VHH binders against q9y6x5. Designs and how they scored, part 79

Target 1, 379 residues: q9y6x5
Amino acid sequence: LPPKLLLVSFDGFRADYLKNYEFPHLQNFIKEGVLVEHVKNVFITKTFPNHYSIVTGLYEESHGIVANSMYDAVTKKHFSDSNDKDPFWWNEAVPIWVTNQLQENRSSAAAMWPGTDVPIHDTISSYFMNYNSSVSFEERLNNITMWLNNSNPPVTFATLYWEEPDASGHKYGPEDKENMSRVLKKIDDLIGDLVQRLKMLGLWENLNVIITSDHGMTQCSQDRLINLDSCIDHSYYTLIDLSPVAAILPKINRTEVYNKLKNCSPHMNVYLKEDIPNRFYYQHNDRIQPIILVADEGWTIVLNESSQKLGDHGYDNSLPSMHPFLAAHGPAFHKGYKHSTINIVDIYPMMCHILGLKPHPNNGTFGHTKCLLVDQWCI
Below, E stands for the ipSAE of ESMFold2; O stands for the ipSAE of OpenDDE; V2 stands for 0.75 times the mean of E and O plus 0.25 times the DockQ between their complexes.

## First folded at step 3 (VHH)

Design j32 (framework vhh_8dlx_2)
Fold by ESMFold2-Fast, scan of step 3:
Structure j32 (fold): chain B 379 residues (1-379), chain A 120 residues (1-120)
Amino acid sequence: as target 1 above (379 residues)
Amino acid sequence: EVQLVESGGGVVQPGRSLRLSCAASGFTFSSYGMHWVRQAPGKGLEWIGNIYYSGSTFYNPSLKSLVTISRDDSTNTLYLQMNSLRAEDTAIYYCARDYWGESRTLFDYWGKGTLVTVSS
């Protein structure tokens, strides 16, 4: 029987939460599997970009989902989480579920992973749920496990997405230990439910399970605001994305807009597109706007308002606060192994190896994940 | 201080039309997308649709062509036009500001809501 893989994402699960809170169910999972303590995500450190990087192995400039809000000046199309179903936005890469389905005798299943309810290169996940935040974790898990057991051709790749702890991280901030403790305990209970459900159905011993996240979270404050309206009048530009990475489309000469912005705040870097640091791999795509503003960690870019955000992400991907973790269990993985760091783009070629798929060209390095796998010599 | 204030709700007979308004203050309204959401008694939240800062609209397909969202940036006002109202449209209607640059968390600010009761 072909190998099977379930990829689970808890949105906004900062790596350092594992050191500061109790996770009895997750720790039991890790004890019998592997843990990567930090996953260095791609810039910008946002949900849609990083979720698509996990399943394509590509930097954002290469896969085309460069932000949660995007604008295409040629077609006049706008992308957002409420308007994300146009294949135009997703077609610059081939996600793993499409590759999985295009190889003979394989199906994919998805419970709300970004992009799975969209036909990409005329291929949609064999089984999927349309995105709806009101659907419980239990219902998502029930559908995924049903599809893993009862499909022909067999489901060999499945995904499961959950919105927490990101929503609560934004509302309370990661430094609110009382509220975050309650939220993270609930997530640990959901991990316990996941493991118990897989054991009950006879899937646990033969299924590879990866639990990861797209980014972390940092503390914000009403004392750390950058008022963009104090920098430049709205008549000079169109705002495509705001915070903590603002995407500016000039209505006048680009150099004039840049000059109005460049010295506005000591807590914000202003880049012409060609001057964006090479280490970000955030330059070579038409959806990246002519001027990008990058706020310093914990600073929020606003338009003449106070901010209710106590936590945020999207910041520099070198920041440990932006890093998620990766835990995995199953026949492909060692037991009781800890690894310090991998790049988020490395997850894709590792998953292709586990499933026996030939990966599309990607930015990941298979060698970085070798030590996690039982069939690899890592020395 | 960001504020969203819905108005225009009330009791309406089946088959009639109703326009709801949302007055926005405390932010640069013209730079944000806006949403309408409703909650029927004893049910979860149902997204109605949104309007981007550009004026482009996207609607929940399950609501068909019975609603129109528009905005007036000169008065910082969002509108929801509802036609051919049915008893099932009875709900509290909320105005919500788009969560700029955030995925899966759709709204960062909500109004208190306005009650629409469709009854004869």
Scores: ipSAE 0.094, ipTM 0.624, lowest interface PAE 7.5, mean pLDDT 91

Design j33 (framework vhh_8dlx_2)
Fold by OpenDDE, second read of step 4:
Structure j33 (fold): chain B 379 residues (1-379), chain A 120 residues (1-120)
Amino acid sequence: as target 1 above (379 residues)
Amino acid sequence: EVQLVESGGGVVQPGRSLRLSCAASGFTFSSYGMHWVRQAPGKGLEWIGNIKHSGRTFYNPSLKSLVTISRDDSTNTLYLQMNSLRAEDTAIYYCARDYWGESRTLFDYWGKGTLVTVSS
């Protein structure tokens, strides 16, 4: 049987939730598989960029999805959550489901993973669902498992995406134990449903399953706000992305805009594009604006309007609060093995290995995941 | 106003062929790629294939041998030729415009679909 892989993302599942809350189903999943406790994601630590990094193995500057909101000055195009289907934004990379489908006797399926409802390099997932947040996890799961079980050519790679606990993290803040406990319990139950369905269909023993997330969540507060209007008139720039990493497109001289912002707050770093720290791998793309503002952990960049978010993400990718986890189960993975850390871009070459795909050039290191795999030597 | 109207659906016996049409209006058809997508009862969307504005075609591997997509820019019509139809091909078939722009996305316009029922 050709190897099969299901990639599942629970958006905004911070790694330390595993330590602070109970997950009987997920823990059972981990017990029978592997766990990476912390996954260092890519900067900026946002949904679209990181999900695309998972499936391309590329830093954001390389795959071209550099934020949830983007602007291209040449074409005058905009990218946003509500406007994400133009292949222009995605075609700077080749996601794994496209690579998979280019192989003979293979197909891909997707349930609302970012980019899966877009023809990328003239290829769209053989089976997919248009993104709709109102569609239940059950319906998504049913479609994915049906396709995994009954498709011809067989679905060998599938993605499943769920919006929690991100949405709740934003609403309640990650430190709200009462509300987050409820939300995370529900997530664990969904994992239980997933496992149960796979077992019922006879897929459990032969299907490789990765459960991961794109980013964590940090606690925000009304006491930690950075008001840009206090530093610069909004007529002097266009805001392409706001918080916690603001993308600034100057309408006047860039230097003047920079000078007005550089000392705006002690809790915000201001970078000219060419001065963005190398460790972010967030410089070499035209879609990155001339000036970026990076708020400190837990600080929110605002305009005159107040933010009501109690949690947010997008901060420095070195912060533990921004880190998700990775768990996996299946014939490709060890049982009962725990690993401390990997980079999120390392997932791509691992998945390619599992599926027997030749990876496109990527920023991942296969060596970082060898200890997770039964067919590899672990030094 | 952009309009896409699928036609040609109906009840057909297994093994038969069927040609679907999609009439496009309200935009410069020749400038856009077009897609065919189908949805079987109780199932998700399945991508059938697309044709670029240049005429280049791409197909779902599952259906490549069974379908042919073509276009006539002079009549603003997209076609889907299906051969050797099976029960599993029962679905609503949609044509969708491959459009993107300042505030528009691919699949921004869909037809209402045409039902194809393959039954003996």
Scores: ipSAE 0.000, ipTM 0.250, lowest interface PAE 12.7, mean pLDDT 93
Fold by ESMFold2-Fast, scan of step 3:
Structure j33 (fold): chain B 379 residues (1-379), chain A 120 residues (1-120)
Amino acid sequence: as target 1 above (379 residues)
Amino acid sequence: EVQLVESGGGVVQPGRSLRLSCAASGFTFSSYGMHWVRQAPGKGLEWIGNIKHSGRTFYNPSLKSLVTISRDDSTNTLYLQMNSLRAEDTAIYYCARDYWGESRTLFDYWGKGTLVTVSS
């Protein structure tokens, strides 16, 4: 009776991997469902910011997870580690699992989606796993499928997160076809396992499943480094985040720091906070630092050292290399429909519609996802 | 060239304590967080904990009461103090440099490891 939704993320799954590698299980999923070829994520194109945007429908300046490393100028708190469980960082927005539990009095389940092991507005996912990268996909899947079937009130919203292909994308770079082919085949096999498990448990026919990601990946090189130490002495500022978007907190006059940085590299844009391009929606939050540096695609900002990064993300969200895809299957979705692009913030109001939830004010536009849904008119 | 060299491993009797060291070179050590990770024979990697450049520490909840991580920025050295060692603590122990600005890919460099064997 109540609609059910499973939201799955494969971290760092660049959209054009679908065109350059074979995914037999994912292609069978898409054949009976929908595909959005490109999802335009939010800036900065990093894991925690984009995962929180998916479940809140908000730009980073609005939901407050503005980077994976943050400093809040008002409270003087630091967020420097993914294991920091302080609700302060997450409380500027209401994620969908909180709304699901409070508005409709239903349960939520989570296998390691960012934020689900933190109480947000005094509400934690009804069933969850504390983050641990050592836990297999199989164990995460076993827990999620058990929780989807065995709770009262019913679990109507579930999330499943997996670290690949991001980890391998960083290690090998997206241009390493041999290594990336092996990694992506394993992910496709995991998608096959997911579908087969849902079918065996009788969940498949009545479950809406979304498979998506938070960002893509671009190739980096030892030949494309920006040495920040050649631009400015570290005594003039506190570094809050490094690469490819550096967050600079001046220890001296802001204009003096800006003048030392602004012409240091042709492969880096330097912005005073108020000059950050409006299209980024990355300005109106105390956790956004007075100066940000944005490296050009494929360039790495370093502190007087080499880098072993062969792949990275965090770059300008207009870059196709930073875009993930979205595939979906289930009773809410058309079969065999292909859509060009949506914004990552559009996923939240679509999910609220599927679950019958009233969305909190958000930056998404429901109209952008109408063509995916059987109960909506596309034109 | 970034280098991380672990030391202090060896054979230890159950119930005893051991301190491991990691010597870092080729980067500004004081600007980076550092991690300890282990791999038991035939098993995957297990994250032990980390220490940020500020000195703030985070631990694997299952190990927090048994380990302490510290650093000496003047000597570019990271430490792991282990207490009440058990046979299941037998593993290769690695130090790793924090991947700045990443939340799920934790390390950008790591050492070759030091073997700790807990047996009598």
Scores: ipSAE 0.576, ipTM 0.812, lowest interface PAE 2.3, mean pLDDT 92

Design j34 (framework vhh_8dlx_2; at its last look DockQ between E and O 0.24; V2 from the best seeds 0.00; counts 0 for: pae E 6.6 > 2)
Fold by OpenDDE, look of step 5:
Structure j34 (fold): chain B 379 residues (1-379), chain A 120 residues (1-120)
Amino acid sequence: as target 1 above (379 residues)
Amino acid sequence: EVQLVESGGGVVQPGRSLRLSCAASGFTFSSYGMHWVRQAPGKGLEWIGNINHGGSTYYNPSLKSLVTISRDDSTNTLYLQMNSLRAEDTAIYYCARDYWGESRTLFDYWGKGTLVTVSS
């Protein structure tokens, strides 16, 4: 039988939550599996880009989902969280569920993972849920596990997405121990439910499960605001994305816009597109706007209105606060092994290996995950 | 400025039907999913259902047979049709905009609500 893999994402699960809070179910999961303590995600550290990087192994400039809000100057199309259904945005890469879906005697399933309810390269998962934030984790889990158990051809790759603790992180801030403890306990309980469901269905021993996240969360404050209106008139540019990485489309001369912004705040770096640091791998895509503003950790870019968020993400991907974790369990993985760090793009070649899929060209390094796998030599 | 204004609430007898409206302004209504939620006296918020930007509807299983959600994008209006109303349906009814943002699960804007009282 072909290997099976379930990829689960809890949005905005900051890596160090594991150190600062209790997770009985997740710890048990880890104890019988593997843990990567820090996953360096891709810049920008946002939901859509990073989820697509996980399943493509590509940097944002390569897979083309460069933000949660995008604008294409040629087609004049807009991408947003509420407008993500156009294959135009996704077709610059081939996600793993498509690759898997096209194999013989295999099918893919998805519960609200970004991009899974869109036909990409004219292919969509055999089983999927249209995204609806109101659908419970239980319902998502029930569908996914049913498909894993009863489908023909068998579901060999499945994705499951949940919106917490990201939403709560934004609302309360990651440093709110009281509220975040409650939220994270609930997440741990959901993990418990997942494990229990898999055991009940007889899937637990044979199913590979990865639990990960797309990004972390940093503490924000009303005392750390960067008001763009203090530096430039809003009539001089179109805002494509705002904070903590602003995407600026000038309406006047780019140089003039840049000059007005370059010294706007000591807590914000301003880049022309061609000057974006190479380490971000965030340059070679037409969907990246001519000017980007990158706020320092914990700073919020605002216009005239103050931000109500107490936590945010999207910052420099080298910041530990932006990093998620990865835990895994199943026949492909060791038991009781912990690893310090990998890159988020490394997950793709690992998943391809587990599933016996030929990976598309990607930016991941299989060697970074070898120590997690029982069939590989650990160097 | 985003505004949501519910209307159509009032006192109604059990077994009757009622249609609520939500007038939206200040944003591209057609691009957003919309939700109906309610809060009964002394109870928490209860999700009723939603309609996405594509017109697909989802309902609370406990209310599915009693409610229908629709939208008119030409008039920026969200509707909630309620049938066979019961005393337990007494609540303040809110429309809310589905916001994906950085977090996929947000209601970023709410109306002030409209009170529905089901009483004989």
Scores: ipSAE 0.059, ipTM 0.354, lowest interface PAE 5.4, mean pLDDT 93
Fold by ESMFold2-Fast, scan of step 3:
Structure j34 (fold): chain B 379 residues (1-379), chain A 120 residues (1-120)
Amino acid sequence: as target 1 above (379 residues)
Amino acid sequence: EVQLVESGGGVVQPGRSLRLSCAASGFTFSSYGMHWVRQAPGKGLEWIGNINHGGSTYYNPSLKSLVTISRDDSTNTLYLQMNSLRAEDTAIYYCARDYWGESRTLFDYWGKGTLVTVSS
């Protein structure tokens, strides 16, 4: 009776992987569903910020998860780890699972989507798994499908998060065709397992499924390093986040710190908070530090050391390498429709529409996703 | 240049305690979060827990009552205290460096590991 939605994220799935590698299971999913070729994510192009933007429809300055490592100047709290369970960090927005549970008195289920193991506005996902990277995709899938079939009130919104291809993207870099081919084939097989499991359980025909990601990946190199220690002594500032967006909290006069940094490398931009480009929508939050350094694509900011990572993300959200894709299948979606681009904040109002929920005020535009939906006018 | 060297492993009897150390060099240890991860024979990697650069600790819920993670920034050393050891704790134990909040997907440096064998 009520519409159901499963939202799946493969962390770090760069949009152009779809054109450069073979995905037979994903292509079968898309053939009977829809594909958005590029999703323009929010700045900074990091995991926690973008996962929270998907489920709130808000820019980072509005939802408060402004980085994977944060400092709040008002409360003096630090957020530097994905296992931090303090609701303080998440309370500046209302994610869709909270709205789902409160507006419709329905249940939500979550397999490790960022924020789902935290009570937000005193509401935690009805069913959830505490974050643990050691738990297999199969176990996450088994729990989600069990909850979708065996819950009262019924689970109408479910989420599933997987760390690949981001982990391998960092380790090998996106240009390592041999290793990335192996990793992406394994992901395609997991998508095949997902579809088969849903069909076996009788869920496939009546469930809306979205497969998406939070960001892409770009190639890094030992030849493209910015040594911050050669720019400024660490005694002049507290480092809140490092690379590719460094968040600087000055211990001395802000202008002195800015002057030491502003001409240190031709491969990074240095911004006073008020000078951060408006197009980033990354200014109006106490967790955004007084000085931000933004490295050019493929450049890594380091503290007098080399870097082992061959891929990274967090860069300018205008870069196609930072963009994920979105594919969807189910009764709400057209079959065989391809769309060029949406904003990542547009996913939230689309999901609210599918579930029959009244969205909280958000930065998304429903018109951008209406052509994906069977109950909407596209022309 | 960056090096992580685990030590303190060996053969230990069931029910005993053991403390592992990880000596860090080649980077500003105090600026990074650190993790402990283990791998039992024939099994995948199991995350034990971590400590951020501010000293806050987070643990695998199945292991929380059995382990304590601490750090000494003055000696660039990370510690794992393990209590009530069982045969199932037999594994190679690794320390790993967190990459600025990317603990879901990225540990940018790993040690070579130290073997702990729990046997009577």
Scores: ipSAE 0.686, ipTM 0.863, lowest interface PAE 1.8, mean pLDDT 93
Fold by ESMFold2, look of step 5:
Structure j34 (fold): chain B 379 residues (1-379), chain A 120 residues (1-120)
Amino acid sequence: as target 1 above (379 residues)
Amino acid sequence: EVQLVESGGGVVQPGRSLRLSCAASGFTFSSYGMHWVRQAPGKGLEWIGNINHGGSTYYNPSLKSLVTISRDDSTNTLYLQMNSLRAEDTAIYYCARDYWGESRTLFDYWGKGTLVTVSS
């Protein structure tokens, strides 16, 4: 009877939402399991990079998904949220579902986690849903639970992805208590439905469940715009990504482009690739462009227009506003234990331990998560 | 100022085809991905699909065989071709501008919409 794990992500779930809003269902989940109050994610604090870091244990420079928008000058390939299926982008790492399903008598299942509908190293999740944001949480959950209960060889690792509260966080901003209360109540109801469904199907007692997220959200404003077109003509560069971390591919001398940008705004740091702070672990990949622009928290880089976003993420990963949480329940986990912080890359070696998998080389530290686990000496 | 203006809506019989247009102004249209989104009466927003700045298209899988998105960068115009229309396609149809490298559900500028009513 191999151990089983369900990994759930609610996109853009800022850690301090747990303290500032009501979550009766999630708090019951936590009470009977474990909580990590802050997860320090990877820079840049965007969706695709951080979801891949969770399942590979690698910094973005090492797994190759370095942003939500990427360009490879050699192959002329472009990556985006609507153009993410080319294995070329994903093949610099081996995600845990690939390692899992290559084991004897094991399968993996996926409901829309980034990369699970891509044949990475010629291996796609054994059961999966093609990405479609219109598919309800209930349908995603029904497919996952059906696969967990009915598959041969058995599904031992499953993922479930949901777009909220990220979408609403962008629309309203995290400081809009009225709208975010409504949004987060719906999320808590979905967590209640998840737990109830697992109990009804007899999965709850023997399935390890992790509920986490990729990043948080910070408040933006029409008063905090950085107009890139006022500083540099668009003909001098190719724009690969815009905000809050712009990726700049110079069309002219790189130093000339840098000099035009370095004084553009006091609310933006301009880095040559070799000068990107070492603490970002964001330098050693050809997909990282020669110049990046990093806006200060709550500032938006625009192309001479207004912004309609009231919330955003992608900022410096030291910012508490960028941090998600992690909660977990199941036979591998203690009950009623709270932990202050881990690194998002630490989740991978912990999951490998739970599943009895040999982890690939990674940036995570198993010791950071061992206090969550019943089979480990914590002190 | 960024402006998006949809047109081509109206009353149409089931089984017919309809082409919607979106006229864009106030920005470099050829540099942006563009989306179509609809809202049926009393329902939430439903993403139809997009076309990126390079002309590649991606669609909501439930609508893929029924719709085609195209663009003409010389006239700054986005198009939605809808075929085999059904009563459930009755909605306000919006064009929206993609906010560079972000989720398909996140757009920075929207049109005012054009109403399509599928009725016999």
Scores: ipSAE 0.031, ipTM 0.513, lowest interface PAE 6.6, mean pLDDT 91
OpenDDE, second read of step 4: ipSAE 0.032; ipTM 0.383
ESMFold2 (binder alone), look of step 5: mean pLDDT 83; pTM 0.838

